# VH-VL binders against UPF0246 protein Cphy_1568, part 9

Target 1, 255 residues: UPF0246 protein Cphy_1568, of Lachnoclostridium phytofermentans (a9kqm9)
Amino acid sequence: MRIIISPAKKMVENIEALPVCGEPSFIDQTNQLLTYLKSLSYEEAKEIWNCNDQLATMNFERIASMNLKTKLTPAILSYQGIQYQYMAPEVLEKDQLEYIQEHLYILSGFYGILKPLDGVTAYRLEMQAKVNLSDKKDLYEFWGSLLYNKLREETDFILNLASKEYSKCIERYVTEDVRLVTCVFGERKGEKVIEKGTYAKMARGEMVRYMAEHKISTMSEVKKFDRLDFSYDENLSNETKLVFLKGESNVRDRK

## First folded at step 18 (VH-VL)

Design r5 (from q2 with heavy chain T28E)
Fold by ESMFold2, look of step 18:
Structure r5 (fold): chain C 255 residues (1-255), chain A 119 residues (1-119), chain B 109 residues (1-109)
Amino acid sequence: as target 1 above (255 residues)
Amino acid sequence: QMQLVQSGPEVKKPGTSVKVSCKASGFEFTRSAVQWVRQARGQRLEWIGWIVVGSGKTNYAQKFQERVTITRDMSTSTAYMELSSLRSEDTAVYYCAADFQYSNSFDYWGQGTMVTVSS
Amino acid sequence: EIVLTQSPGTLSLSPGERATLSCRASQSVSDYYLAWYQQKPGQAPRLLIYYATERATGIPDRFSGSGSGTDFTLTISRLEPEDFAVYYCQQYGDSPPYTFGQGTKVEIK
């Protein structure tokens, strides 16, 4: 089994709670993207970053001096936000850390795909950014099937805990020999399931921690997830979608 | 320990200038942007401007354009805000806040500097 | 200039109750530039929420942000004694000036 998760927009550098243990698999592609970003005018770069002048000025300066080999931080510690707060990677025990290093991948517009302890530098490039690099019209085209092929070499079962923006890089290429199963975390409202983004991020992080603690490798074990008042709902689930409902929903979570 | 420490209180006469300092420690100052904000007693926070520390590029609220200068000294890791032609309406607590590591969030705030403009 | 209007002006609640604070913008703002702060008397603002929904480091999970476009909400799921303070929203989008709401005071009653 391999697990995919989203990155986060906020990143920090030089966290020493865990060691850097590896180089991003697609660092050559990252170098191509960096060269491309360095070639842009300020206005072109600001448009790609989709940000205000304060941040665009800061990032234009950062890109000009960026070095992919210095000031490296383990990917899993570099990304900040609710998903990563609930995952709490800095407090994982040794065997749990070994689990995530073997099973977990972080998707990235800049790096493609990352193991948790790969060394990264802070960057700004969202997967949906409208880059135009040579023969490629956007990052989805740039990455093509590379990310899926990496996963397919290692597993026939991919557990999707990433947002749609990022999981599209994998979903477009999935073949019949590989199961891609998406976890949905929501609340029942009438006959519908409403997914609230903040709770989904909390649950995705907590699911990673749960899986590391129990060394989960099968779909049946994933279905037993019951943290943050979520529980598996068989009636709303199918072969490619596992639905977890929060117990405070207004309508039946046990039927 | 990441910290912003501001200069002490100032009492000024109308028509003069004040320069407030904001010293950073515990992080790379050059990878920051600093905003300056003020708050009169019982009032909402009011944005004055920002500086991107690396380049020294600034942007000011229109209201302050003619009277404010925001600068920095990279050798001392200190940002400055100077407000000229002071009047009684400028009496407020002045804060600096930093966006560190290109995060697009103002995680760090100075303790505030009280500036009193009185005759 | 984007005007942020917070409501209610004052929210009188007991410990353990749920607090819901609103921030309405005069025009659309990106989630990426919406923050919430807590301020106690004589202190600097403290960042609670950035990007409209993300909790800052060290902020307890009873604080949550939601909303988009022109309507944003800060929720405190169960008030603690230390949560009685004034809360401000801020936008810092591409069109300066950056602006703050007028605040919502959460007080014990």
Scores: ipSAE 0.692, ipTM 0.865, lowest interface PAE 1.8, mean pLDDT 90
Fold by ESMFold2, fold request of step 20:
Structure r5 (fold): chain C 255 residues (1-255), chain A 119 residues (1-119), chain B 109 residues (1-109)
Amino acid sequence: as target 1 above (255 residues)
Amino acid sequence: QMQLVQSGPEVKKPGTSVKVSCKASGFEFTRSAVQWVRQARGQRLEWIGWIVVGSGKTNYAQKFQERVTITRDMSTSTAYMELSSLRSEDTAVYYCAADFQYSNSFDYWGQGTMVTVSS
Amino acid sequence: EIVLTQSPGTLSLSPGERATLSCRASQSVSDYYLAWYQQKPGQAPRLLIYYATERATGIPDRFSGSGSGTDFTLTISRLEPEDFAVYYCQQYGDSPPYTFGQGTKVEIK
């Protein structure tokens, strides 16, 4: 089994908390993207980053001096935000860290796909950025089937905990010899499931932690997830979609 | 420990200038942007401008454009805000805040510098 | 300039109660540039929420942000005594000046 999750926009440098244990699998492609970004004018780069002048100015300076080999942080520690707060990678025990290093991949517009302890430098390049490199109109075309083929070489079972923006890189290329199962975390509204972004990020992070703590390797074990008031709903689920519903707040609790 | 430490309180006469310092420690100052914000007693926060430390590029609110200069000294990891032609309505607490490592969030704030403009 | 209007002006609640604070923008604001701050008397603002919904490092999970476009909300699910403060929203998009709301004062009864 392999698990895919989204990155985050906010990144920090944390060079001492855990060791860097590897190089991103597609560092050559990352170097192509870096070379391309360095070739852009300020105005062209700001358009790709789709951001204000303060941040564009900072990123333009960063790209000009960026070195993919220095000041590296383990990927799992570099990304910040609610998903990563609920995963809490800094407090994983040794055996739990070994589990995620074996099973977990982080998707990235800049790096493609990352093991948790791959060394990264902070960047800004979202998967939906309109990068025009090698006659590719965007990053989805640039990465093509590379990311899926990497996963396919290692597993016939992918648990999808990534947002649609990122999982699209994998879903577009899935072949019949690989089972892709998506976890959906939502609330019941009538007969439908409504997925709220913040709750989904919390649950995805907590699921990774849950799986690491229990060394999960099967769907039946994944279905037992019951944290953050979520529980598996068999009626809304199928063989490619596991639906977890957040329970209603009971009378003794406020949410 | 990541920290912004501002210079001490200032009492100034109308028509003079004040220069407030904001010293960074515990993070790489050159990879940050600093905004300056002020707050008069009982009032909302008011943005003055920003500096991107690496390039020295600045942007000022139109209200302050002719009177403010934001600078930095990379060798001392210090940002500065100078406000000239002071008026009594410039009496406020002045804050610096930093966006570190391109995060697009102002996680670090100085303790504030009280500037009093009084005759 | 983008005007941020916060409501209510003052919110008087007891510890343990839920607080809901509103920030309405005069024009659409990207989530990426909306933040919430807490300010206690005599102190600098403290970042609570960035990107409209992301919790800053070290902020308790009783604080959450939501909303998009012109309507944003800060929720404190269960007030603690230390949550007495004024809360401000800020936008810092591509159209200077950066602006703050006028604040919501949360008073513990």
Scores: ipSAE 0.668, ipTM 0.857, lowest interface PAE 1.8, mean pLDDT 90
Fold by OpenDDE, last read:
Structure r5 (fold): chain C 255 residues (1-255), chain A 119 residues (1-119), chain B 109 residues (1-109)
Amino acid sequence: as target 1 above (255 residues)
Amino acid sequence: QMQLVQSGPEVKKPGTSVKVSCKASGFEFTRSAVQWVRQARGQRLEWIGWIVVGSGKTNYAQKFQERVTITRDMSTSTAYMELSSLRSEDTAVYYCAADFQYSNSFDYWGQGTMVTVSS
Amino acid sequence: EIVLTQSPGTLSLSPGERATLSCRASQSVSDYYLAWYQQKPGQAPRLLIYYATERATGIPDRFSGSGSGTDFTLTISRLEPEDFAVYYCQQYGDSPPYTFGQGTKVEIK
């Protein structure tokens, strides 16, 4: 089993916390992207980054001197956001860290796909970014099936905890021999499930932590996830989708 | 351990200038941006401007464009905000805030500097 | 410039209650360029939420940000005594000025 998650937009560099263990699998492609970004004007780069003027200014300065081989931070510690807060990788025990190193992948517009302890530098590049590189018009085309193939080489079961923006780069290439299952964290509203962004991010991070704590390897075990007031709903789920509903557990216990 | 320490309170006459300092410690100042914000007593926060420390690039609110200068000294990890042609309405607490490692989220704030403009 | 209007001006609640604060922009703001701050009397503002929905480090999970376009919301699920303060939203969209809202005071009922 491999787990895929989304990166966070905010990144930090911490070269002292934990040692880097490994290099991104597609560092050459990343270098290609870096070279491309370095060739852009400020306005072009700002459009690619889709950020404000202040951030674009900072990024423009940063990218000019960016070196992918120095001052690296483990990927799992570099991303900042709710998902990663709840995952809390900095307090994972040794065996839990080993678990995520083996099973968890972080999707990235810049690096493609990362293991938790891959060495990275801070960047700004979302998967939906429009680029003009090597006759490719966006990063989906740029990466193509490379990211999926990396996963396919390792597993026939992918648990998708990534946002649609990033999971698309995997979903479109899924073959019959691989099962991709997406977790949905939401609230019931009539016959619909509404996903609130904050709670979904929390749940995704917590799920990864849960899986690491219990060394989860099966879908059945994933279904037992019950943190943050979420509970599995069998009726709303299917072979490719696991639905967890918030606030339903208390109702079940009273029946 | 990461913090911004601002200079002490200032009392100024109308027409003069004030220069407030903001010293950073505990993080890499050269990889940061600093914004300046002020707040008059009982009033809302008011954005003054910002500076990208590495490049020195600045932008100011139109209201202050002719009177404010934001600078930085990378060697001392200090940002400065100078406001000239002071008026009574400039009486306020002035804050500096810095983002961490080009995050563009201003997690760190100075303690504020009270600037009083009175005749 | 983008004008941010917060509502209500004052919110009187008791500890344990849910607080919902609104920040409306005069024009569309990218989802990633809205922040919420908390300010207590005599203190500097403290960052709560950035990028509309992300919690700053050390911020309790009772704080959550939501919204898009012109409408943003800060929710405090269960008010704690220390949560009674003034809350500001700030937009830091495409270009300066990075304006603030006028603030919402959350006071004890």
Scores: ipSAE 0.638, ipTM 0.874, lowest interface PAE 0.9, mean pLDDT 93

Design r5 (from q2 with heavy chain T28E)
Fold by OpenDDE, look of step 18:
Structure r5 (fold): chain C 255 residues (1-255), chain A 119 residues (1-119), chain B 109 residues (1-109)
Amino acid sequence: as target 1 above (255 residues)
Amino acid sequence: QMQLVQSGPEVKKPGTSVKVSCKASGFEFTRSAVQWVRQARGQRLEWIGWIVVGSGKTNYAQKFQERVTITRDMSTSTAYMELSSLRSEDTAVYYCAADFQYSNSFDYWGQGTMVTVSS
Amino acid sequence: EIVLTQSPGTLSLSPGERATLSCRASQSVSDYYLAWYQQKPGQAPRLLIYYATERATGIPDRFSGSGSGTDFTLTISRLEPEDFAVYYCQQYGDSPPYTFGQGTKVEIK
């Protein structure tokens, strides 16, 4: 089993936190992207980043001097956000870190796909960015099936905890011999499940932690996830989707 | 551990200038941006301007563009805000805030510097 | 420039209650551009939420940000005594100025 998650937009560099163990699998493609970005004017780059002047200015400066081989931070510790807060990789035990190193992948617009302990530098590039690199019009085309193939080489079961923007890099290439299962974290509203971004991010991070704590390897075990007031709903789930509903457990206990 | 420490309170006459300092510690100052914000007593926060520390590039609110200068000294990890042609309306607490490693999230705030402009 | 309008001006609630604060922008703002701050009397603002929905480090999970486009919301699920303060939203916009809202005061009922 391999688990895929989204990166965070905010990144930090901390070279002293944990040792880097490994290089991004597609560092050459990343270097290609970096070279491309370095060739752009400020206006062109800003358009690609689709950010404000402040971020564009800072990123433009950062890209100009970026070195992919120095001052590296383990990927899992570089990303900052709610998902990663709840994952809390900095307090994982050794065996838990080993678990995520083996099973967890982080999707990235810049790096493609990362192991938790891959060495990365801070960057700003979302997967949905529009680029004109070679004959490719966006990063989805740029990466193509490379990311999926990387996963396919290792597993026939992918647990998807990534957002749609990132997971579609994998979903569109899934073959019949691979089972992709997406976790949905939401609230019941009538016959619909509403996903709130904040709670979904929290749950995704917590799920990764839960899986690491219990060394989860089967779908049945994933279904037992019960953190943050979430509980598995069998009726709303199917072979490709696991639905977890918030607040349903309390209702069961009151009956 | 990560903090911004601002210079002490200032009392100025109208027409003079004030320069407030903001010293950073505990994080990589050269890889940050610093914004300056002021707040008059009982009033809302007002954005003054910002500086990208590495490049020194600045932008100011139009209201202050002719009177404000934001600078930084990378060797001392200190940002500065100088406001000239002071008016009574400039009486306020001035804050510096820094983002963390170009994140465009201003996690760190100085304690504020009270600037009083009075005749 | 983008004008942020916060509502209500004052919110009177009791500890344990849910607080919902609104920040409306005069034009669409990307989630990259929206932050929430808490300010207590005599103190500097403290970052609560950035990128509209992300919690700053050390911020309790009772604080949450939501919204997109022109409508953003800060929610405090269960007010604690220490949560009574003034809250500001800020937009970083496509270009400066990075304006603040006028603030919402959350006071004890």
Scores: ipSAE 0.585, ipTM 0.855, lowest interface PAE 1.2, mean pLDDT 93
Fold by ESMFold2, last read:
Structure r5 (fold): chain C 255 residues (1-255), chain A 119 residues (1-119), chain B 109 residues (1-109)
Amino acid sequence: as target 1 above (255 residues)
Amino acid sequence: QMQLVQSGPEVKKPGTSVKVSCKASGFEFTRSAVQWVRQARGQRLEWIGWIVVGSGKTNYAQKFQERVTITRDMSTSTAYMELSSLRSEDTAVYYCAADFQYSNSFDYWGQGTMVTVSS
Amino acid sequence: EIVLTQSPGTLSLSPGERATLSCRASQSVSDYYLAWYQQKPGQAPRLLIYYATERATGIPDRFSGSGSGTDFTLTISRLEPEDFAVYYCQQYGDSPPYTFGQGTKVEIK
């Protein structure tokens, strides 16, 4: 089993709580993207980053001096935000760290795919950025099937805990010999499931932690997830989608 | 320990200038942006402008464009905001706030500097 | 210029109650540039929420942000005594100036 999660926009550097243990698998492609970004004018780069002048100015300076081999931070500690707060990777025990290093991948528009302890530098490049490099119209085309093929070499079962924006780079290329199963975390509204962004991010982080604590390797074990008042709902789930609903127990079933 | 420490209170006469300092410690100042805001008694916060420390590039609210200069000294890790042609309406607490390491959030704030303009 | 209008102006509540604060923008604001701050008397603002929904480091999980476009909300699920303060939203998008709402004061009933 392999697990995919989204990155975050906020990144920190020079965190020393965990060691860097490896280089991103597609560092050569990352170097191509960096060279491309360095070739842009300020206005072209700002359009790619789709951001205000303050941040664009800061990032233009960062790109000019960026070195992919120095000031490296473990990927899982570099990304910040509520998903990573609930995952709490800095307090995982050694065997739990070994589990995530074996099973977890972080998706990235800049790096493609990352193991948790791969060394990264902070960057800004969202997966939907309008990168036009080597006749590729966007990053989804640039990465193509590379990311999926790496996962396919290692597993026939991918658990998707990433947002749609990022998981598309895998979903578009999935073949029939690999099962891709998406976890959905939400609240029931009639026949529909409403995803509350904050709660979904919390649950995705907690799911990674849950799986590391219990060394989960099967879908049956994933279905037992019950943290943050979520529980698996068989009726809304199917062969490619596991739905977890918040607050599904009722008063008659409580102990 | 990351912090922003501002210069002390100022009492100024109308028509003069004031220069408020904001000293950063515990982080790479050159990789940050600093915004300046002010707050008159009982009023909302009002944005004055920002500086990207590395390049020195600035942007000012149009209201202040002709009267404000935001600068920095990278050797002392200090940002400055100078407001000229002071008026009684400029009486306020002035704050600096920083976006450290490209985070696109203003996590750190100075303690504020009271500037009083009276004649 | 993007005007942020907060409502209500004042919330008078007791500890343990839920507070819901609204921030409405005169034009659409990207979530990436919407923040919430807490300010107590005599103190600088404290960042609570960034990117409209992300909780800043060290902020208790009773604080949450939601909304998008022109309608944003800060929720405090269960008020603690230390939460009685003034709350501001800020937008810092590509259309300067950066602007703040006028504030919502959360006070002890």
Scores: ipSAE 0.669, ipTM 0.855, lowest interface PAE 2.0, mean pLDDT 90
Fold by OpenDDE, last read:
Structure r5 (fold): chain C 255 residues (1-255), chain A 119 residues (1-119), chain B 109 residues (1-109)
Amino acid sequence: as target 1 above (255 residues)
Amino acid sequence: QMQLVQSGPEVKKPGTSVKVSCKASGFEFTRSAVQWVRQARGQRLEWIGWIVVGSGKTNYAQKFQERVTITRDMSTSTAYMELSSLRSEDTAVYYCAADFQYSNSFDYWGQGTMVTVSS
Amino acid sequence: EIVLTQSPGTLSLSPGERATLSCRASQSVSDYYLAWYQQKPGQAPRLLIYYATERATGIPDRFSGSGSGTDFTLTISRLEPEDFAVYYCQQYGDSPPYTFGQGTKVEIK
């Protein structure tokens, strides 16, 4: 089993709580992207980043001096956000860290796919960014099936905890011999499931921690996830989608 | 301990200038941005401007465009805000806030500097 | 210039209650551009939420940000005594100024 998650937009460097163990699998492609970004004018880069002038300015300066071989931070510690806060990788025990190192991958617009302890530098590049690199028009085209093939070489079961933006890089290439299962964390609103971004991010991080703590290896075990007031709903789920609903257990007990 | 320490209170006459300092410690100042914000007593926060420390690039609110200058000294990890042609309406607490490693989230704030403009 | 309007002006609640604060923008703001701050009397503002929904380091789980476009919300699920303060939203629009809302005071009932 391999687990895929989204990166965070905010990144930090020089966090030494965990060691860097390895380099990104597609560092050559990342270097190609970096070279491309370094060749751009400020306006061109800003368009790619699709951000305000302040962010663009800061990122432009960062790219100019970026070195992919120095001042590296473990990927799992570099990303900051709710998902990673709840994952709390810095306080994982040794065996839990080994678990995520083996099973967890972080999708990235810049690096493609990362292991938790891959050494990375801070960057700003979302997967949906439009680029003009070679004959490729965006990062989806740039990475193509490369990321999926990396996973396929290792497993026939992918647990998807990534956002749609990033999971698309994997989903579109899934073959019949691979089972991709997506976890949905939401609230019941009538006959619909509403996903709230904050709670979904919390749940995704907590799920990774849960899996590491219990060394989860089967879908059946994933279904037992019950943290943050989430519970598995069998009726809303199927062979490719696991739906977890918030607050359902309490509602049942009150009736 | 990441922190910003600002200079002490100032009392100025109308028409003069004030320069407030903001010293950073505990983080990489050269890879940060600093914004300046002021707040008159009982009033809302008011954005003045910002500086990207590495390049020194600045942007100011139109209201202050002609009177404010934001600078930085990377060797001392200090940002500065100078406001000229002071008026009584400029009486306020002035804050600096720093972004951490170009994250564009201003996590760190100075303690504030009271600037009083009176005749 | 993007104008941020916060509501209500004052919110009177008791400890343990849920607080919902609104920040409305005069035009659409990307989630990259929206932050929430807490300010207590005599203190500097403290970052709570950035990118509309992300919690700053050290911020308790009871604080959450939501919204997009022109409507943003800060929610405090269960008020603690230390949560009674003034809350500001700020937008980092494509163009300056990076304006603040007028603030919402959360006071004890």
Scores: ipSAE 0.631, ipTM 0.871, lowest interface PAE 0.9, mean pLDDT 93

